# VH-VL binders against Sulfopyruvate decarboxylase subunit alpha (comD), part 2

Target 1, 169 residues: Sulfopyruvate decarboxylase subunit alpha (comD), of Methanocaldococcus jannaschii (p58415)
Amino acid sequence: MRGSLAIYNALKDSNIDFICSVPCANLKNLLKLIEEDKNIINIPATREEEAFGICAGAYLAGKKTAILMQNSGIGNSINAIASLYKTFQIPTLLIISHRGDLKEQIPAQIPMGRWIEKLLDVCEIPTYKPKTPEEAYKLIKYASSYMYKISYPVALLFDALYWEYDLEK

## First folded at step 4 (VH-VL)

Design v08 (from i02a with heavy chain D99E; framework fv_iscalimab)
Fold by ESMFold2-Fast, scan of step 4:
Structure v08 (fold): chain C 169 residues (1-169), chain A 118 residues (1-118), chain B 112 residues (1-112)
Amino acid sequence: as target 1 above (169 residues)
Amino acid sequence: QVQLVESGGGVVQPGRSLRLSCAASGFTFSSYGMHWVRQAPGKGLEWVAVIWYDGSNKYHADSVKGRFTISRDNSKITLYLQMNSLRTEDTAVYYCAREWLGYYFDYWGQGTLVTVSS
Amino acid sequence: DIVMTQSPLSLTVTPGEPASISCRSSQSLLHSNGYNYLDWYLQKPGQSPQVLISLGSNRASGVPDRFSGSGSGTDFTLKISRVEAEDVGVYYCMQGLETPYTFGPGTKVDIR
């Protein structure tokens, strides 16, 4: 659980206090840590575009937000990113589990895994790919301040190799 | 594997123009802010200009404002510095540098020498 | 503009001994987000600058743990616990709080 612990600790140390999540298997340990933290409002969403709407509202109410999701959810969120986040200059931290890349066993996930970085680039969302728990912690802390400087989302992609750290003590 | 390679330097007369390029590789160029920093012979480092990751915002040092323009082409993975109305005091090695998420410069190029003389 | 000063401007150290360099800013570099926007860079002879410390005290990736940064507001210190031959060069502090970003004049470190 070192992978999830590093992300959780970085979110907490960055004063992220409102999280909207669309769960997937790789996010399970992280979501459990967040659910047990009484200082973080955790709202599960049924769809990623809903999460973007909820976090935009939370930001306008003074919250420091993050969205936890799988990369396939970006596809149904393009309109919310363009019409809401880019138009009104809204910061949020995107914690994305990157499916369809390394060791992907579900064929339907492969196209989005290949396209996700290009889609984030089209959306003008700066994107980073931490490879270790130590790198994830540092990147999240920097990204949490950077999103306010640019007034826009910052994305962090976590691939299959990263989630293997959750198997370590 | 991150590399920044500057080019376009040379000897030029006062009042002329030069365009510097910085070719990037080994990272997602469009996710990083970029800077130009210069160093006159035997002197210290002087910050010149910055451009945001998407090209939407630019800032220049007062000594070059109105004469130099920073730009980037994310499709060509290249940073530029257009230098107009060059002065002898612009003589320096010009470095491009990558910005780490709005903070420090984590990678620097090798530099390209610009000499402004008669 | 924020003015950066360093002391000493020149320092000669016996290998294995510690070194300390001070940096002062004309205005506080402490942002409302709690970070001090001060960085330390090393330029070895004939080479490009390289980052050592960011945000006052955060050692950059790949930098040996013998380098440390401390301080807050206007007064900052870079310490090298055991100076090695490869540490020879000019050390610069820099403020990244506001444009124009400004460097200190540099401290030249030599080995005896």
Scores: ipSAE 0.717, ipTM 0.880, lowest interface PAE 1.2, mean pLDDT 91

Design v09 (from i02a with heavy chain G102D; framework fv_iscalimab)
Fold by ESMFold2-Fast, scan of step 4:
Structure v09 (fold): chain C 169 residues (1-169), chain A 118 residues (1-118), chain B 112 residues (1-112)
Amino acid sequence: as target 1 above (169 residues)
Amino acid sequence: QVQLVESGGGVVQPGRSLRLSCAASGFTFSSYGMHWVRQAPGKGLEWVAVIWYDGSNKYHADSVKGRFTISRDNSKITLYLQMNSLRTEDTAVYYCARDWLDYYFDYWGQGTLVTVSS
Amino acid sequence: DIVMTQSPLSLTVTPGEPASISCRSSQSLLHSNGYNYLDWYLQKPGQSPQVLISLGSNRASGVPDRFSGSGSGTDFTLKISRVEAEDVGVYYCMQGLETPYTFGPGTKVDIR
């Protein structure tokens, strides 16, 4: 669980105190760590677009926010990103499990896996792809401050190879 | 893998204009801020300008404000520096550099020489 | 503007001996996020600058552990525990706290 632990520790050390999540299999270990932390408000959402709305409200209430989601959820959220986040310049950290990349065996996940980086680019969301737990920790620390400088979301994409670190003994 | 290649330098007379380009490769250009830094012959480094990842904000050193304009085209994966009203003191090697999330300059190009002489 | 100063401006070191370079800023480089926005860059002869140390003390990828950065606020130090021939060049400190970003004048390191 080194992968999930590195992300959790970085979020905690960055003083992220409000997380909205849409569960998926790759995020299971990370979500358990967050759910057990009394210092983080964790709100499960049924849809990714709802998570964006909830975190925007939390930010306005003074919270430091992150959204945990699968890349397919970006498609559902384009309007919230444009009409709410870009229009009102709202920061949040996007922790995205990237499915449909190389090695994806479920055909329905492949198109969104190929489009996600271009969709984030169209949304003008700076995007980074950490490859190791050590890199993930550092990138989340840097990104959590950077999102406030740009007053806009920053995305981190975690691919299938990254989640293999959670399978290590 | 990450590469930055400057071009457009040359010899020009005072008062003329030049446009420098910096072609990027090996990374998602649209996710990084970019800088121009110059170095006069035998002198130290001098910061010139910065542009945010999306092109929304730009800042220029006082010595070049009103004369130089930084810009970018994320579709062409290219950074520019438009240099107008050139002066002899603008003679320098011009480097482009990548901005690591507003913390430091992690990659630099090879530089392009601009010589302004009468 | 934040003014950066370095000392010494020139240093000749016998191979294997240590070297130390000081950098001072005219105002604190400590941000409210807890980081010191002070970087060290090395320019080897005929080459482009390259990052050596970031945020006061973080070694860049591939930089040998004989290099270390320390300090906070206005006073910073770059140390090389054992200088090697490949370490010849000009060392610059730089503040990235606010625009305009400013470099120190540089310290030229040569070996005997």
Scores: ipSAE 0.691, ipTM 0.883, lowest interface PAE 1.3, mean pLDDT 91

Design v10 (from i02a with heavy chain G102A; framework fv_iscalimab)
Fold by ESMFold2-Fast, scan of step 4:
Structure v10 (fold): chain C 169 residues (1-169), chain A 118 residues (1-118), chain B 112 residues (1-112)
Amino acid sequence: as target 1 above (169 residues)
Amino acid sequence: QVQLVESGGGVVQPGRSLRLSCAASGFTFSSYGMHWVRQAPGKGLEWVAVIWYDGSNKYHADSVKGRFTISRDNSKITLYLQMNSLRTEDTAVYYCARDWLAYYFDYWGQGTLVTVSS
Amino acid sequence: DIVMTQSPLSLTVTPGEPASISCRSSQSLLHSNGYNYLDWYLQKPGQSPQVLISLGSNRASGVPDRFSGSGSGTDFTLKISRVEAEDVGVYYCMQGLETPYTFGPGTKVDIR
């Protein structure tokens, strides 16, 4: 679980105190670490657009937020990103498990895997792709300050190769 | 394998214009701010301009403000510096550099020489 | 504008010996986020500048551990524990706290 542990430690060290999540298999270890942390408010959401709404409200209440999700959820969230996040200039960290790229075994996931970076570009969300736990830790730390400078979300995409760091726990 | 390749330099007379280009590859260009930095022959580094990842904000050094304009085309993956009303003191190697989340400049191009002489 | 100064401006070092370069800023580079916005760059002869140290003390990827950065606020130091022939070049400190970004005048390091 080196992959999940690096992300968890970076979120904690960045003073992220409110997380909304839509679970998926690759986020399982990370979600367990967050769920067990009493200093982080963790709200599971049924759908990704709900998570964007909840975190926007939490930000306005003074919280420092992150959203954990799979890349397919961005498609359902375009309106919330445009009408809420871009319009009101709301920062958040997007921790996205990238399905449908390298090593994808499910054909239905492939189109969104190919489009996700272009969709984030259309949304004008700066996007970074950490390849190792050390890169993930550093990027999250830097992104947590950068999102306040731009007053907008910053996205980190974690591909199938990244999640291999969790294979041994 | 991040690469930044500058072009458009050359010899030009005072008062004329040049446009420099910086072609990026090996990373998601639209997610990074970009800088121009120059170095006069035998002298130190001087910061010239910065542009945010989405092109929304630009800042220029006082020595070039009103004469130079930084811009970018994210669809062409290219950074530009439009240089108007050139002066002999603008003679320098011009580098483009990638902005790492507004913290530091992590990659630099090879530079392109601009010589302003009569 | 923040003014950056370096000392010494020139250094000649015997290979294997240590080197130390100082950088001073006209105002504090410590941000409310806890980071010192002071970076070190190296320009080897005939080459483009490259980052060595960011945010006062964070060593850039691929930079040997013989390089270290220290300091806070207005006074910063770059140390090379054992100078090698590959380390010849001009070392620049830079502040990234506010625009305009400003570089120090550079310290030229040569081998004896």
Scores: ipSAE 0.669, ipTM 0.869, lowest interface PAE 1.4, mean pLDDT 91

Design v14 (from i02a with heavy chain Y104D; framework fv_iscalimab)
Fold by ESMFold2-Fast, scan of step 4:
Structure v14 (fold): chain C 169 residues (1-169), chain A 118 residues (1-118), chain B 112 residues (1-112)
Amino acid sequence: as target 1 above (169 residues)
Amino acid sequence: QVQLVESGGGVVQPGRSLRLSCAASGFTFSSYGMHWVRQAPGKGLEWVAVIWYDGSNKYHADSVKGRFTISRDNSKITLYLQMNSLRTEDTAVYYCARDWLGYDFDYWGQGTLVTVSS
Amino acid sequence: DIVMTQSPLSLTVTPGEPASISCRSSQSLLHSNGYNYLDWYLQKPGQSPQVLISLGSNRASGVPDRFSGSGSGTDFTLKISRVEAEDVGVYYCMQGLETPYTFGPGTKVDIR
C-alpha cells in the first residue's frame, strides 16, 4: 500500500483536515488510512457534485479540504465547479483515480477516461499526474499550498499503473 | 520529455517592436504558470514577467511594465512576450521558464537573443 | 522589492574540495505555510540556467546529493561537498515569495 500511504502522508503533512470521498476500488486503502486518523474529518458522499458542495462549506468554515473521487464524477460536477468554486474562488485538492486509461477493463469508463484532462482544462483546474509514490508525496505537498495561491482547485490524476504500487510490499 | 523552445529574437532598432514565442512540449502546458527571464551580455539573471496557468493573472517587472506584455495560447501550447518601445538596455538573451506550482523555475528554454541597436 | 545578496561573488576551488555560497534576503522568505521561498540555480558556461535546490533545501530531480541547501528566513547556504569539473558555472539564489521575483548577483565558481 505504499501508493496510498504516500498520498495519506502528504495529505496529513499538508494539514488537510476535511475530506469528502466518493467510493472507488482504487481508493479503498487510502480511505482506510484516512478513516483511522482522528485529526481528519472524512465525509462519504453518494455523488461527486455533493462532495464539491460539502467541501466548499467546510472551507468557508475554516477547514483545509480535499475531495477523493473517480474521474467519471467530474461530468456531473461541472456546474458546481463553475457556479461555486470559480465564482467564489474556493481552493480544494482533487485526488482523482483515473479510470478509462490504458488497461481499463470496464468499457463504460473509457470515454470519460479520454476526456477527463480536457474537461479539467475547460474548468481551468491545473492538473498533474504523479507516476510514483515519491512524486505523489511531493506534488500533493506543493499542490496543497498552490491551491491557496491561485484560490482554486488543483487536481492530481492517479492512473492504473500508480495503483500497482499498493500491491508492492 | 519536457522541452521549451524560444524563437523570435533578432536585431531590432530602438523604438520598434518584437514578439518572442516559447513553444512547449512534453507536459500539460495549461496546468503550469510560465515566466520570462532575461540576461544582458555578461550580466546576471533578471526576472521579466509571469503568467498564471489559465492566463488570468500577469505580472511584469517595473523596468518593462507598460512596454512588454506576457500572454499565452493554451490551445497552441505557446507562451508569448510582446515587446514594444524597445530600448538598448533591453538587449539580452530571453529565456522562458516553467513555473513549478509557484515554488521554482524547474525547466528553462535555450534562450533567444534580442539585440536592440541603432 | 526584495533584494538578494550573495557572498562570495567569485570562488576558485581545487577539485574534490568543498564549496559554500551564502545568500541573504532583505526580508524573511518564510511563508505562513512553513516554507522558505528560496531557490538555487546553476548556469554552466554557454548553457541555460538549471534548478538545483527549491524551497531552501529540497534537491531538484537529477541533482547529485553532493549539493545541499540550508537556512531559513533571511540567511541561506548552498554547499557542494566535493566540487567536480562539471560544477563550474555561476550560481544564483532567487526569492519566489512575492513579485517581482528577484535573483542574487551570482557567484562564479571556477576550478584551479
Scores: ipSAE 0.603, ipTM 0.874, lowest interface PAE 2.1, mean pLDDT 91

Design v15 (from i02a with heavy chain Y104E; framework fv_iscalimab)
Fold by ESMFold2-Fast, scan of step 4:
Structure v15 (fold): chain C 169 residues (1-169), chain A 118 residues (1-118), chain B 112 residues (1-112)
Amino acid sequence: as target 1 above (169 residues)
Amino acid sequence: QVQLVESGGGVVQPGRSLRLSCAASGFTFSSYGMHWVRQAPGKGLEWVAVIWYDGSNKYHADSVKGRFTISRDNSKITLYLQMNSLRTEDTAVYYCARDWLGYEFDYWGQGTLVTVSS
Amino acid sequence: DIVMTQSPLSLTVTPGEPASISCRSSQSLLHSNGYNYLDWYLQKPGQSPQVLISLGSNRASGVPDRFSGSGSGTDFTLKISRVEAEDVGVYYCMQGLETPYTFGPGTKVDIR
């Protein structure tokens, strides 16, 4: 689980202490690491837009937040990003499992996989795509500080090849 | 492969204008802030301007404020520096540089020479 | 504005020997997030600048481990444990804490 472990260690080393998650298969190992950490509050959400609302409240209460989700969840979160995050300048770290791109065998996932970078761009969310656990660790550490400089979310997209590092044990 | 290629430099008379361009490739341009840095012949590096990833914030060095304007076109993947009211002391090689998440200027272009002379 | 100074301005080093360059800022570069916003850049003759060290001590990708950065607040040091011929050039420190970003005057490193 090198992939998930690198992300978990980076979140921990960045003092992220409040996480909302919408589970998906690729996030399973990462969610287990987070759930077992007593220093991180982990709130499961039913919908991604709900996670944005919860993390905004946590930020206002002094927490350093991250949202774990799959890319299709951005589609139903556009209003929360615009009316809440952009309007009130709220930082959060978006850890996004990128479905519908590499190795995708479910046709219904393909359109959102093709659009996600453009949707994040329309939302004016700076987006990075780590290819290795080492890149993920470094990018998350720096992104966790950068989001405060810009007072806005920063997104990291993890593709199917990245999650193969979890299969290496 | 990340590349930044500057263009638009040349010889120009004092008081005239030039527009520099920096064409980016190999990365998601709209996710990175960008800088202009100049170097007069035989001198050190001098920071000129920065623009945030989305174009929302711009800052200029006092020596060029009111004369130079940094801008970007994310759809064309290009950074610009509009230089008005040029002075002989603006003579320099102008580099564009990528702002890596506010921590470092991790990639630099080859530079374009601007010579302001009578 | 934050003023950056470097010492020495020129260094001639015997190959294989260590070199040390100092950088001083007129105010602390330590942010409330715990990071020192100080970078080191190298400009080799006829080339564009390249990043060596960021955040005071973090070596940039591809930079040999003979380069190290240290310091905090206002006083910073770049060390080269064993100078090689390819290390010749001008070394600049830079503060990225606030605009305007400012560079030191540069330290020219030559080999004997």
Scores: ipSAE 0.711, ipTM 0.891, lowest interface PAE 1.3, mean pLDDT 91

Design v17 (from i02a with heavy chain F105M; framework fv_iscalimab)
Fold by ESMFold2-Fast, scan of step 4:
Structure v17 (fold): chain C 169 residues (1-169), chain A 118 residues (1-118), chain B 112 residues (1-112)
Amino acid sequence: as target 1 above (169 residues)
Amino acid sequence: QVQLVESGGGVVQPGRSLRLSCAASGFTFSSYGMHWVRQAPGKGLEWVAVIWYDGSNKYHADSVKGRFTISRDNSKITLYLQMNSLRTEDTAVYYCARDWLGYYMDYWGQGTLVTVSS
Amino acid sequence: DIVMTQSPLSLTVTPGEPASISCRSSQSLLHSNGYNYLDWYLQKPGQSPQVLISLGSNRASGVPDRFSGSGSGTDFTLKISRVEAEDVGVYYCMQGLETPYTFGPGTKVDIR
């Protein structure tokens, strides 16, 4: 769980205290670490657009927020990003498991895996792709402050090779 | 591998215009702010301008404000510096540099020489 | 504008000996987020600048551990524990707290 541990430690050290999640297999270890942390409010959501709405409300209530999701959920969240996040300049950290790219075995995930970086670009969300746990920790720490500087979401994409660090002995 | 390659430098007369380009590769250009920094012959580094990742905000040094304009084209993966009303004191090597999430400049190009003289 | 100063402006070091460069800012570079917006850059002869230390003390990727940055607020130090031939060049501190961003005048390091 080295991959998940690096992300969890970075979120904790960045004082993220409110997380909405749409669970997927790659996020399992990370979600376990978050669920065991009494200082982080963890709200599971059924759909990604719900998570965007909930985190926007939490931000307005003074919370420092992150959303855990897979990239296919961006498709059904475009309106929340445009009408809520861009319009009202709301920061949040997006921790996205990148499906449909490297080593993807589910054909339905492939189109969104190819489009996700361009969709985030159209949404004007700066996006970074950590390759190692050390890079993930560094990027999340800096991104957690940068999102307040730009007053908008920052996205971190974690591909299949990154999640292999959770399989290490 | 991150690469930044400047071009467009040359010899120009005072009062003329010149446009510099910086071609980026090896990273998602549209996710990073960009800077221009210059260095006059035998002198130190001088910050010139910065542009945010989406082009929404720009800042210029007082010495070039109103004459130089930083811009970017994320579709072409290119940063620009439009230099108008050039002065002899603008003679310098011009570097483009990548902005690391608003904190520091982590990668720099090789620079392009601009010489303003008559 | 924030003014940056460096001392010394020139330094000649015997290989293997330590070197220390001071940088001062006219205003505190400590942000409310806890970071000091002070960076160190090295320009080797005939080359482009490269980042050495960011945010006061964070060593950049690939930079040897003989380089270290310290300080807070207005007074910062770059130390090289054992200067090597490849360390020759001009060292600049820079503040990234507010625009216009400003560099120090540079410290030229030579090997004896």
Scores: ipSAE 0.709, ipTM 0.881, lowest interface PAE 1.3, mean pLDDT 91

Design v18 (from i02a with heavy chain R98K; framework fv_iscalimab)
Fold by ESMFold2-Fast, scan of step 4:
Structure v18 (fold): chain C 169 residues (1-169), chain A 118 residues (1-118), chain B 112 residues (1-112)
Amino acid sequence: as target 1 above (169 residues)
Amino acid sequence: QVQLVESGGGVVQPGRSLRLSCAASGFTFSSYGMHWVRQAPGKGLEWVAVIWYDGSNKYHADSVKGRFTISRDNSKITLYLQMNSLRTEDTAVYYCAKDWLGYYFDYWGQGTLVTVSS
Amino acid sequence: DIVMTQSPLSLTVTPGEPASISCRSSQSLLHSNGYNYLDWYLQKPGQSPQVLISLGSNRASGVPDRFSGSGSGTDFTLKISRVEAEDVGVYYCMQGLETPYTFGPGTKVDIR
């Protein structure tokens, strides 16, 4: 599970201590690593917009936050991003499993997969796309500090090819 | 591969204006901040200006404040430097540089020469 | 403004010998996030600057391991364990902690 391990190690080395997650299949290995870590508060959320609200509160309480989600969750969260995160300048790290692009077999996921980068751009969220576990580790470490410099979320998109690293023995 | 190509340099008289452009390629322009850095002939590097990834925040060196304005057009994937009220001490090669998530400048253009003389 | 100084300003090295360049800042470059916002750039003759070391000690992609950066706070060092002909150029340190970003005066390295 090299893909998930690289993300987990980067989150730990970046002192992320509060995570809200909306689970999806690609995030299962990563979520298990986080759930077994007693130094990280992990709050599952029913909806992505709820996760944004919870992490905003955690940030105001002094926590260093990340949200784990699939890309369709950005569509559900546009209002929270605008009215809460942009208005009050709240940093968080977005770890997004990118569905609906490469190798997508579920037709309903295709529109959001095609739109996600443009939606993040409209939200003014800087977005990076690591292709390897080594890139993921490096980008998460840098992004975790950059979000405080811009006082706003930073997004990392992980496509279907990235999650194949979790299938390697 | 990442490329930054500056243009718009030339010879101008003191008091005139000039607009520099930097055309970017090979990366998602709208996700990175950009800088202008200059170098007078035979001298060292001097930072001029920065603009954030979304164009929301700009900072200029004191030597150019009120005369130079950095801007960007993310749809055209281009960075600009509007230079007004030019002085002989503005003579330099002007480089655009890509900001790596607020930490360092990971790529630089080849530069464009601006000569301000009578 | 943070003032950056370098020493020496000029170095002539026999190929294969080591070289060392010092950089000092007028105030600490150590951020509360744990990083030293001190970078090293190399400008080869007739070329644009290129990043060599970032955040005090992180070697940039493609940079040979004979280059190393060290230091913290206000005192930083760039070391080249064995200088090669391709290393000729001007080396600049830069602080990226706050605006205005400032460069050192540069250290010119040449081979004998």
Scores: ipSAE 0.684, ipTM 0.876, lowest interface PAE 1.4, mean pLDDT 91

Design v19 (from i02a with heavy chain Y104A Y107I; framework fv_iscalimab)
Fold by ESMFold2-Fast, scan of step 4:
Structure v19 (fold): chain C 169 residues (1-169), chain A 118 residues (1-118), chain B 112 residues (1-112)
Amino acid sequence: as target 1 above (169 residues)
Amino acid sequence: QVQLVESGGGVVQPGRSLRLSCAASGFTFSSYGMHWVRQAPGKGLEWVAVIWYDGSNKYHADSVKGRFTISRDNSKITLYLQMNSLRTEDTAVYYCARDWLGYAFDIWGQGTLVTVSS
Amino acid sequence: DIVMTQSPLSLTVTPGEPASISCRSSQSLLHSNGYNYLDWYLQKPGQSPQVLISLGSNRASGVPDRFSGSGSGTDFTLKISRVEAEDVGVYYCMQGLETPYTFGPGTKVDIR
């Protein structure tokens, strides 16, 4: 689980203390690490747009927030990003599992996999794609400070090849 | 793979205008802030301007403020520097550089020479 | 504006010997996030500048480990443990804490 460990360690070392999550299979190991950490508040959400609302409230209460989600959840969240995050300049870190890209076997996931980078671009969310656990750790550390400089979300997109690091023993 | 290529430099008379371009490739241009930095012949580096990843914020050095304007077109993957009311002291090699998440200028172009002389 | 100074302004080093360059800022570059917003750049003759060190001590990708950065607040040092011919050029420190971004005057490093 080197992939999930690198992300977890970076979030912890960045003092992220409030996480909303919408679970998916690729985030399973990461969510387990977060759930077992007593210093991080982890709120499971049923829908991604709800996670954006909850994290906005947590930020206003002084928390340093991240949202864990699958790329399809961005489609549900466009209004919250526009009307809440862009309008009120709210930082958060987006940890996105990128489904519908390489090796996707579910046809219904393919369109969103092709559109996600363009949708994030339309939302004006700077997006980075770590390819290794070492790169993920560094990018998350830098992104967690950068989101405060721009006062807006920063996205890290993790593809199917990245999650293969979680299969290593 | 990541590359920045400047163009638009040349010889111009004082008081004229020039527009520099910087074409980016090999990375998601719209996710990075960009800088212009110049270097007069035989002199050190001087920061000129920055533009944020989405074009929302721009800052210019006092020496060029009111005369130079940084801009970008994310759909064309190009950075610009509009230089008006050029002075002989603006003679320099102009570099574009990528802003690494607000921390460093990690990628630089090869530079384009601007010579302002009568 | 934050003023950056460097010393020495020029250095001539025998190959294989160490070199050290100092950089000072007129105010602290230590941000509340714990980072020192101080970078080191190298410009080799006839070439574009390239990043060597960011955030005071973080070596950039592809930069040999004989280069190291240290310091905090207002005083910073770039060290080259074993200078090689390819290290000839002008070294600049730069502050990225606030606009306008400012460079030091540069330190020219030559080989005998």
Scores: ipSAE 0.691, ipTM 0.883, lowest interface PAE 1.4, mean pLDDT 91

